# VH-VL binders against q9umr5, part 4

Target 1, 268 residues: q9umr5
Amino acid sequence: SYKPVIVVHGLFDSSYSFRHLLEYINETHPGTVVTVLDLFDGRESLRPLWEQVQGFREAVVPIMAKAPQGVHLICYSQGGLVCRALLSVMDDHNVDSFISLSSPQMGQYGDTDYLKWLFPTSMRSNLYRICYSPWGQEFSICNYWHDPHHDDLYLNASSFLALINGERDHPNATVWRKNFLRVGHLVLIGGPDDGVITPWQSSFFGFYDANETVLEMEEQLVYLRDSFGLKTLLARGAIVRCPMAGISHTAWHSNRTLYETCIEPWLS
Key: E = the ipSAE of ESMFold2; O = the ipSAE of OpenDDE; V2 = 0.75 times the mean of E and O plus 0.25 times the DockQ between their complexes.

## First folded at step 1 (VH-VL)

Design a1i (framework fv_acimtamig; at its last look DockQ between E and O 0.04; V2 from the best seeds 0.00; counts 0 for: pae O 9.1 > 2, placed apart)
Fold by OpenDDE, look of step 3:
Structure a1i (fold): chain C 268 residues (1-268), chain A 123 residues (1-123), chain B 106 residues (1-106)
Amino acid sequence: as target 1 above (268 residues)
Amino acid sequence: QVQLVQSGAEVKKPGESLKVSCKASGYTFTSYYMHWVRQAPGQGLEWMGIINPSGGSTSYAQKFQGRVTMTRDTSTSTVYMELSSLRSEDTAVYYCARTQYSGYDLRSYFDLWGQGTLVTVSS
Amino acid sequence: SYVLTQPSSVSVAPGQTATISCGGHNIGSKNVHWYQQRPGQSPVLVIYQDSKRPSGIPERFSGSNSGNTATLTISGTQAMDEADYYCQVWDSSTVVFGGGTKLTVL
């Protein structure tokens, strides 16, 4: 039998968005128990990510308990960060494949429609004033806002991304790294035509330097320092990178070719 | 000096409300979650709730739901805990204590405590 | 709800080793923290994350955690160690304290 699949949605999203994915899974892996978690849907997805992590943890624990052989996670967009954090704080998770579906794993820095909606009077270059304020971190978007021009503010004010990345020292860093490393495979999916994740390489732990030059995962400090286990995972062949062009952000979970190429191989 | 300084002892009547303050100094106030823990005379420690660094999010122990309110003022580095509908059983020393990281699926500990505030509820 | 169980009291002669247990279901999978509280004082962290010692805490304090029991050990117990000791964990989003143990130095 196939291992259960747990799906975590993204910002302003719901389980309904994954109806096609469920169809694909049912067709290719009949009998798979797929659970799309309907937590923090819609506007509730703006709540602090740590709160979301707690909620999702409560939901996945029973599922994991019933699946001693392991489970797979498919986590879309913002959900990918939630899942990474989840795997970092859970010392007893049994996740085989963690599929990060177009997630801003190294953060977000760019003008997008959802940013304009949330901050209509703010440009990406000035969002740090809001996001790195005490109240800014009450919004999930700000929890992974990563301004390359204000790295000091990011490191000091980010209450989520900087912590799960181990970019800011904290007493749980070692344990979180250990926990995260329990994952069997980390499948990173994204692409240049996403249009939301900025830079799109963030889905692969690439990100801007101070000159807004995109550096690869292997050039990131979090990798070089192995602060949360990326270097270790890569070394043992546990990281899979699956870039795909021609897919917009809202289509990652509904593209058959993408599913067959990047998702399906890791659901066995 | 890193410290939490709480407001002074209070005497209350049943049915009244208490509000205890906790002023932080010597560290980055907005980097820590704050908790309130109380201790009845001769009893153990009882966790009441947590407030996040910004003050925008709180979580309370079930026992105190609907009766406790935690707030914080970043400008004064002060955290407040209000407990309403006081009972004699609420007589206790109330402590504020910090944790650096969220209790939302985090394994944090209390590395700094206030000196405690004795609240006596009696007719 | 998750429950931590401690003995109500432990007695030890000066210079001897005191052991305080904290029982909880599968507590070994949790990080256990220990606090010392002397009469009329606030709690003080003495052990965090099962076995780590904060700065300023004497080396005679140590901790372990496995299975269903966490243990605080005080070697070479001194009179100043007489206090109440509490174990603490997180369960979901809730902080849980043990009932406390009164350590008496005879």
Scores: ipSAE 0.009, ipTM 0.501, lowest interface PAE 9.1, mean pLDDT 92
Fold by ESMFold2, look of step 3:
Structure a1i (fold): chain C 268 residues (1-268), chain A 123 residues (1-123), chain B 106 residues (1-106)
Amino acid sequence: as target 1 above (268 residues)
Amino acid sequence: QVQLVQSGAEVKKPGESLKVSCKASGYTFTSYYMHWVRQAPGQGLEWMGIINPSGGSTSYAQKFQGRVTMTRDTSTSTVYMELSSLRSEDTAVYYCARTQYSGYDLRSYFDLWGQGTLVTVSS
Amino acid sequence: SYVLTQPSSVSVAPGQTATISCGGHNIGSKNVHWYQQRPGQSPVLVIYQDSKRPSGIPERFSGSNSGNTATLTISGTQAMDEADYYCQVWDSSTVVFGGGTKLTVL
């Protein structure tokens, strides 16, 4: 029988957005128990990410307890950051495949319609003034805002991304790394035509340097220092990179070719 | 009722060890970090360390490194703090305290405290 | 390591405004929390993250944090507010408390 699958949605999202993904799983892996978590739906997805991590943690405990052989996570967009933090803070998780579906894993530095709605007079170049303030850190988008031109402000003010990346001190950082390393596979999915994740290589732990040149995962300081386990996972053969062109941000969970190529093989 | 209930007062001699318990009820025990904080008579609050109950991982204040051990038992929802090689300066009220449910966020605060356990170390 | 400095005591007449300071290098970049401890009791959170008030804490409690000083303010001070007050921050990987301020309501 197939391991249960837990699905975690993204910003301004809900469980209904995943109806096609559920159909694909049912067709290719009949009998798979799939739970799409309906926490922090819609505007609640703007709550601080640590609050969301706590709520999702409480929801997954009984599901994991009923599946001693393990579970899989499929985590979309902002949900991929929630899931990565979840894997760090749960000393006893039993996740086999962590499938990160177009998630801003190294952060976000791009304008979106949601940012214009929240901060109507701001552009990406000046949003650091809002996001790197105590007030701004109360919004989930600012928890992973990563301005490559204000790195010192990022390192001082980030309440979430800098912590789960091991770029700021935390008393449990060593244990968070140990917990994350218990995952069986890290499956990274994204592509150049996403249109929202900026740079799109953030889905593969790539990000801008100060000149807005994209450095790939293996060139990132967090990888080189192995601050939360990326180097160890890659050396173990546990990182799967599955890029796909031609898919917009809202279409990742409703594209059958993407599912068959990048997701299906990891739903053992 | 969400609460933290600690073991009773103790009298110890120098050189002995103490072990204080803190039982949680009314919430998901493994989802919240637990801390220990002590207060010597007439003095302020002093942080001792933190434990993550979901797997028992710990971090201690430098002053107590090597003397303190924090453990937990998930079947009884109980955290323990053990302090060895006691001295008279260790006379204090020992508190367990929980951070708000996002205790992984360094902006978090102590939203729930135990009643305190008086430990007296005297010759 | 990091030090928080509070006055040892503050006295206020009933109905007046009490202010309790918490000094620290660049404390304005940190989140400051405040706890009230009545004699013989456990601490109780009264202000978190500089200025936020938990449910059940009266509006007369407020907080601010800027530069090198955070401040707890109690307006319309009542006899029941007589207690010790502690500020607290995270510094890197540790929790730091101020020395405490005894508020006396005359």
Scores: ipSAE 0.011, ipTM 0.577, lowest interface PAE 8.9, mean pLDDT 89
Fold by ESMFold2-Fast, scan of step 1:
Structure a1i (fold): chain C 268 residues (1-268), chain A 123 residues (1-123), chain B 106 residues (1-106)
Amino acid sequence: as target 1 above (268 residues)
Amino acid sequence: QVQLVQSGAEVKKPGESLKVSCKASGYTFTSYYMHWVRQAPGQGLEWMGIINPSGGSTSYAQKFQGRVTMTRDTSTSTVYMELSSLRSEDTAVYYCARTQYSGYDLRSYFDLWGQGTLVTVSS
Amino acid sequence: SYVLTQPSSVSVAPGQTATISCGGHNIGSKNVHWYQQRPGQSPVLVIYQDSKRPSGIPERFSGSNSGNTATLTISGTQAMDEADYYCQVWDSSTVVFGGGTKLTVL
């Protein structure tokens, strides 16, 4: 039989968003036990990411314990960052495929309607004043805000992303790297028509330099220094890149062609 | 002074139930998981299960599932382990021990142990 | 399901280096912790996360973990090091202990 699948949702989201994904999995892998975690739904998705990591960790522990053959993670948008941290802080996770659906792995720097709803008077150029404060770091979206024009502030103030990416030192970095490297496959999914994740290449560990020119994963210091294992995983053949055009941010979990091309092959 | 203090030794008959307590002091009770580990005479360490004192969630080793119950009282910073349907094979020293569980600082090792509670099951 | 294998006993003369092995499938991918237990006492953490020492533990204690074997090494072994030693990992949300090794210092 098939390994269980655990689904982690994104910002302002809930388990209901994954109805189509569950249908696709049931069609191609009948009998798969799929658990969509309904923690930190809606407004609660704004809670600090380390708080969400603790809550999701408690939820996944019994699922992993019941599946000694391993589990798969499908993590959408902000949820992909939660899953990154879960894989690092869990001393003995048994995750085979970690499938990241359009998650801002190197951070977010973009004006969107979602951001303007939360911070209506702020433009992306000014959000660093809010996000890189102690108060701002109490909100999940600020935990992965990465202003390329204020990289020094990002490195000093980010309580989550800079640490999990190994961009700022942490006492647990070596253990986090070792834990993350146990993952069987890192499946990265994203595309140019997402419209929310900015730059969209953040889903593939690319990001803006100070001139807002995108540098791809292999040009990033976190990759070159192998801070949490990306270079090691790539050398091992464990990183899968699956970009797809024509898919908006809220459609990654409900597009059949995307599922068949990028997700289905990694659900054993 | 950071410490875990367990209840005193007990003598039980087969078929009875055991309830051992472990009182924490000197640290934030809800910031650490609490585990129960037992050791039969002359034998090794055997893990029984874990409780999160913050939410009360539990997970038990398969061998003890259905016989063990772990609970906590946050007002007294005390964890309890109850084991039912006792047999002579349950004769052991029972330890409580903590692990840290903060999201970014999960520690899977036991840095603090109780003094142990000797339980003898005899007929 | 996951099993850690330790030798039941190891003997060493005072001042010699003692090595205690802990075998497990792909244990090098896991974080290994080591405990010392003297008769009638609770276990004491001596090494955590493969090679790190808690405050108060002598520098004579060191650890390594690679492939299918983790090792606890005690250099310049002293009579006070005589005890049972247990390795421990966390596997699939369960705690797994090795069977224990009795270290005798003659």
Scores: ipSAE 0.102, ipTM 0.681, lowest interface PAE 6.0, mean pLDDT 90
OpenDDE, second read of step 2: ipSAE 0.000; ipTM 0.478
ESMFold2 (binder alone), look of step 3: mean pLDDT 93; pTM 0.953

Design a1j (framework fv_acimtamig)
Fold by ESMFold2-Fast, scan of step 1:
Structure a1j (fold): chain C 268 residues (1-268), chain A 123 residues (1-123), chain B 106 residues (1-106)
Amino acid sequence: as target 1 above (268 residues)
Amino acid sequence: QVQLVQSGAEVKKPGESLKVSCKASGYTFTSYYMHWVRQAPGQGLEWMGIINPSGGSTSYAQKFQGRVTMTRDTSTSTVYMELSSLRSEDTAVYYCAREDYVWGSYRTPFDYWGQGTLVTVSS
Amino acid sequence: SYVLTQPSSVSVAPGQTATISCGGHNIGSKNVHWYQQRPGQSPVLVIYQDSKRPSGIPERFSGSNSGNTATLTISGTQAMDEADYYCQVWDSSTVVFGGGTKLTVL
């Protein structure tokens, strides 16, 4: 039998978006129990990420408890950051494969329709004024806004991403790292045609430097310092990188070739 | 500055119901679990239950199941604990306490406590 | 049901080291938190996750947790440290407190 799968959606999203993913799983792994979490749907996805982590934690505990052989997580877009935090704050998680579908793991720095809906007159160069305020940190998208031109403000004001990535020192860093390292496989998925996640390499722990040149994961201080375990996971052979061109942001959970190539092999 | 301010002391008769409030300020109310813990005179701390202020979901200690109800009002950043069918052994100081999920695993400590509400159940 | 056992009282002279034990089956696999409660006051977190101090807690407070026993250690004990001390763990989704230890400094 197959381990249960837990699905966490993204910004302005709901469980309905995963109907094709569920059909693919049923075709290749019949009998798999798949739970798509119906929490923080639609506008509620704008709630602060630590609040979302708290709610999703409550929902996943009984699922994990019923599956002593382990579970898999499939976490889409913003949901990938929720899952990052879940794996760090849960000292008893039994996650085997953590599958991150085009999630901004190092943050977001780009003009998108989501941003224009919330801040219609803002430009990405000026959003740091809003996001790095206490009011801005009450919105999920600001929790992972990472302006490479104001890294000092990001490090001091980010209540979520800078902490979970170990970019700012924290008393819990050691236990968060220990918990995260219990994951069996970290499967990173993303691609250049996503159109929303900027830079798209953020899905693979790459990000802009101060000149907006993308530095890959192995060049990041969080990797070099092994702040939450990326270097250890890579050395262990536990990181899987699966980039794919030709897939837009809203299609990662509904592309059969993507599923067969990047997801299916990790759903034991 | 984080503060948890509880309602004032109460005197109740056996068989009555108790409702204690805890008003939170200085942080995002819906981002932290709230617990209720009581302490009978000269006795230790006894956990009663937990509420998620975001969704309102609750879980109670088995001893209080069927007698306790925890609720919240997000517009006033207040949690409530109601205990019914009071007995003399329910005489205690009742505390609300915040659980800080940012402090590591979900097996986290109580970082801030209310001042306590003394409830005396006597004839 | 999980049970934590503490001694009811511990006495030390001023300036000496106080140790308060918290016994539990395989407690070394759990995260232990410690609270100080002075008479008429609310509990205050003094140690979390076995050995870590919150901001504002003096360096003389330390903790350890191994096997079946967690320990709170107070070095150079002062009169202001007189209080009841409680250990606490999570057992699954339930919070468990020890019975409390009264520390007397005389």
Scores: ipSAE 0.000, ipTM 0.415, lowest interface PAE 17.2, mean pLDDT 88
Fold by OpenDDE, second read of step 2:
Structure a1j (fold): chain C 268 residues (1-268), chain A 123 residues (1-123), chain B 106 residues (1-106)
Amino acid sequence: as target 1 above (268 residues)
Amino acid sequence: QVQLVQSGAEVKKPGESLKVSCKASGYTFTSYYMHWVRQAPGQGLEWMGIINPSGGSTSYAQKFQGRVTMTRDTSTSTVYMELSSLRSEDTAVYYCAREDYVWGSYRTPFDYWGQGTLVTVSS
Amino acid sequence: SYVLTQPSSVSVAPGQTATISCGGHNIGSKNVHWYQQRPGQSPVLVIYQDSKRPSGIPERFSGSNSGNTATLTISGTQAMDEADYYCQVWDSSTVVFGGGTKLTVL
């Protein structure tokens, strides 16, 4: 039998967005129990990510308990960060495949429609003034805003991304790393035509340096220091990178070719 | 100071149900998970299950699934554990224990325990 | 199911170091917690997350975890340390306790 699949949605999203994915899974893996968690939908997805992590943890604990052989986790966009944090704080998770579907794993630094909606008077270059304030960190988007030009503010003010990355020292960094390393496989999915995740390489833990040059995962301090286990995962062959062109952000969960190439192989 | 005060000892017959209460004080009740653990006479600790801060989600040990129900009342800061279809082997001291999950920083498991409730099941 | 294995009993003279082991498959990949239970009392957390000590717990208590064995160490053991000790982990959203070790202070 196939392991259960748990799906976590993205910003301003809902379970409805995954109707095609459910169809694909049912078709190719009949009998799979798929649970799309319908939590923090719509505007509620703007709530602090730690709050979301708590909510989703409460939902997945019973599911995991009923699946002693393990589960697969598919997490889309913002949901990918929620899931990574979830796996970091849970010393009892039994996730086999963690599929990060076009997630800003290394953060976001770019103007997008959803940012303009929330912060209409803010530009990319000035959003740090808002996001790295106490009240800014009450919004999920700011929890993974990563301004490469204000690294000091990011490291000190980011209440989420900097912590789960182990970029800022905290007393739980070691145990979070240990917890995260319990995953069987980390499947990273994204692509250059996404249009929302900026830079798109963030889905693969790439990101801007101070000159806005995109560096790869292996060039990141979090990798070099193995702060949350990326280096260790890579060394044991547990990281899968699946880039795909020609897919817009809102299509990652609905593209059949993408599913067959990047998702399906890891649901067995 | 943090306190978990449990209900008094009970004597039950086989087939009956028990319901133990655990009243919490000295901390934000809705911020912590609560566990139930029992200990048969002369035996080790046995985990029964966990209930989330809101009371809307529970996870039970497989051994007790279908037979145990955990609930909590925010208004009284009290958690309840009900065990049905009692057997002689259910004779034990039952403990509640909180788990500190502060999201943003994982803290401590089972850092405070109730004083225990002895339940004796005999015909 | 995941199983934690502890010795049934350990004896130590006052002032000496007591060592209690907790065996489990790849237990080093888990967070191990330790509880002390004196006769007729509720359990007390003495070590959490392998090696962290809660407030109020004496410094003579320490913990380590690697490979397939977690260890609770009590240096300068005192009479008051005589108790049952339990190791504990999470596994697949289930709490698992060891069988317990009775520590006797001779």
Scores: ipSAE 0.019, ipTM 0.494, lowest interface PAE 6.7, mean pLDDT 92

Design a1k (framework fv_acimtamig)
Fold by ESMFold2-Fast, scan of step 1:
Structure a1k (fold): chain C 268 residues (1-268), chain A 124 residues (1-124), chain B 106 residues (1-106)
Amino acid sequence: as target 1 above (268 residues)
Amino acid sequence: QVQLVQSGAEVKKPGESLKVSCKASGYTFTSYYMHWVRQAPGQGLEWMGIINPSGGSTSYAQKFQGRVTMTRDTSTSTVYMELSSLRSEDTAVYYCARHLSPYGDYFSGAFDIWGQGTLVTVSS
Amino acid sequence: SYVLTQPSSVSVAPGQTATISCGGHNIGSKNVHWYQQRPGQSPVLVIYQDSKRPSGIPERFSGSNSGNTATLTISGTQAMDEADYYCQVWDSSTVVFGGGTKLTVL
């Protein structure tokens, strides 16, 4: 039998977005129990990420407890950051494959129409003024806003991403790292035609330096320090990178070729 | 009940500007995005743009960028669409339409409630 | 720019099943919405998110979306269903409408 699959959606999203993904899983792994979590849907996806992590944690605990063989996570966009935190705060998770679909793992720095709906007069160069305020940190999108020109503000003000990436110290960092390292596989998916996640390499733990030149995961301080276990996972052979061109942000969960190439092999 | 009521028919000359209003009632005006869609006689639907009534942010179709302006007045629950430098090709019925789902799916939503339309004729 | 293609017309006898296609590159990865427009009237939403019906839309209206084709299906077609039908998707931050299909009930 196949391990259960838990799906966590993204910003302004809901469980309905995953209907094609569920169809693909049913075709290739019939009998798989797939739970798409109906929490923080739509506007509620704007709530602070730590609040979302707590709610999703309460939902996943009974699913994991009933599956001693393990579970898989498929986490889309912002949902990938929720799943990063879940794996760190849960001292009893039994996740085998964590499949991250185009999630801004090192943060976001790009103009998107989603941000214009929230901050209509702001340019990406000025959004740091709002996001790195106490008020701004009450919005999920600001929790992973990472302005490479104001990295000192990001490190001091980010209440979520800087902490889970170990970019700023936290009393629980050692426990969070130990918990995260229990994951069987970290499957990273993303691509240059996403159009929303900026830089797209953020889905692979790459990010802009102060000149907006992308540095890959192995050049990141969080990797070199092994702050939450990326270097250890890579050495163990547990990190899978699956980039694919030609896929827009809203298509990662509904492209059959992507599913067969990047997701299907990791659903035991 | 939810209603969108648009201003009356307009006759304009080439080079003039048009301003159509759409008054919302029966729901929380600032909770739903509003679209503008036009339809030339005997032709299909053409999207012009969208406005967030809460913050006033807008996004326009490339074809209308530079000629269209969308605004709102929260005190009267009204959105406006202004189109400048009118041409005979701008003769159409102009519709306002409400975005289905308040903030649920910003760029995947449908248009659940439509205004009655405003016929605009541009002739010399 | 993203383009949706619909047949210009479809004819069906009363009581028959009408199918209206909407073609687009990888349209199965998008949410497809369908509108009905009777002559001289505003469009009416009949299907949203590929297959869901708004309140007041009869069960004989259904939709599907897979691969490069989305389909609106009207079972037991009635004279009152005679109208133009438009499919609609979002391509990034832009709304795209199909060219419309005139359904004639003979």
Scores: ipSAE 0.006, ipTM 0.432, lowest interface PAE 14.9, mean pLDDT 88
Fold by OpenDDE, second read of step 2:
Structure a1k (fold): chain C 268 residues (1-268), chain A 124 residues (1-124), chain B 106 residues (1-106)
Amino acid sequence: as target 1 above (268 residues)
Amino acid sequence: QVQLVQSGAEVKKPGESLKVSCKASGYTFTSYYMHWVRQAPGQGLEWMGIINPSGGSTSYAQKFQGRVTMTRDTSTSTVYMELSSLRSEDTAVYYCARHLSPYGDYFSGAFDIWGQGTLVTVSS
Amino acid sequence: SYVLTQPSSVSVAPGQTATISCGGHNIGSKNVHWYQQRPGQSPVLVIYQDSKRPSGIPERFSGSNSGNTATLTISGTQAMDEADYYCQVWDSSTVVFGGGTKLTVL
């Protein structure tokens, strides 16, 4: 029998967005129990990510308990960060494949429509003034805003990304690393035509340096220091990178070719 | 020093409402979740709920849902807890307590700083 | 609802080791916190996340958590340690306290 699949949606999203994915899984892996968690939908996805992590944890614990053989996670966009944090805080999770579907794993630094909606008077270059304030950190988007020009502010004010990355020292860093390393495989999916995740390499833990040059995962301090286990995972062959061009952000969960190439192989 | 100072003791009648204040000092008020816990005379601790740093989000124990309201005022660094439709069994010392983690991490789950408590007596 | 079970009372002679248990279904999978409350005072956090001590808490306080039981241990118990002790966990976005244990130093 196939391991259960748990799906976590993205910003301003809902379970409805994953109807095609469900069809694909059912077709290719009949009998798979797929649960799309309908938590923090729509505007509720703006709530602090730690609150979301708590909610999703409560939902996945009983699912995991009923699946001693393990489960797979498919986590889309913002959901990918929620899932990574979830796996960091759970010392008893049994996740085989963690599929990060076009997630800003290394953060976001770009002007997008959803940012303009929330902060209509703010530009990308000035958003740090809001996001790195105590008030800003009450919004999920700001929890993974990563301004490469204000790294000190990011490191000191980010209440989510900097912590799960182990970029800022905290009492749980060692334990979170240990927990995250329990995953069987980390499947990173994204692509250059995404249009939302900025830079798109963030889905692969790449990100801007101070000159807005995109550096790869292996050049990141979090990797070099193995702060949350990326280096260890890579060394044991547990990281899979699956880039794909020609896919817009809202299509990652609905593209058949993408599913067959990047998702399906890891649902066995 | 970090401290929480609560409002003074109150005497209420059944059916009335209570509102206890908790003023924070010595730390970044807007960075920490706040809890309310009560203790009836001779009884144990009972969790009432939590309020996030901005005050825009709350979670209440099921027992108090519909009767309790938690708010906070950033300008005065004060958190409030209001309990309506008071009953005799609501007689207790009410505590505010700071969430251990300033980062919104629910998983830390501990209360590292406590107010001195506010005794509320409900009697006819 | 999730329930934490503590003994109602524990007695110990000065200098001896006091052990207070906190029982809960699969409590080992949760983070357990412990509070000390002296008569007429507010609770004080003495152990958090199973075994961590806050600043200012004496080293004689320690904690462990496994299986269905968390344990608070006070070595070299002193008169000042006489108090009520409460264990606490999170369950389904709800904080749960144990019933409390009265520690008497004989």
Scores: ipSAE 0.008, ipTM 0.500, lowest interface PAE 11.1, mean pLDDT 92

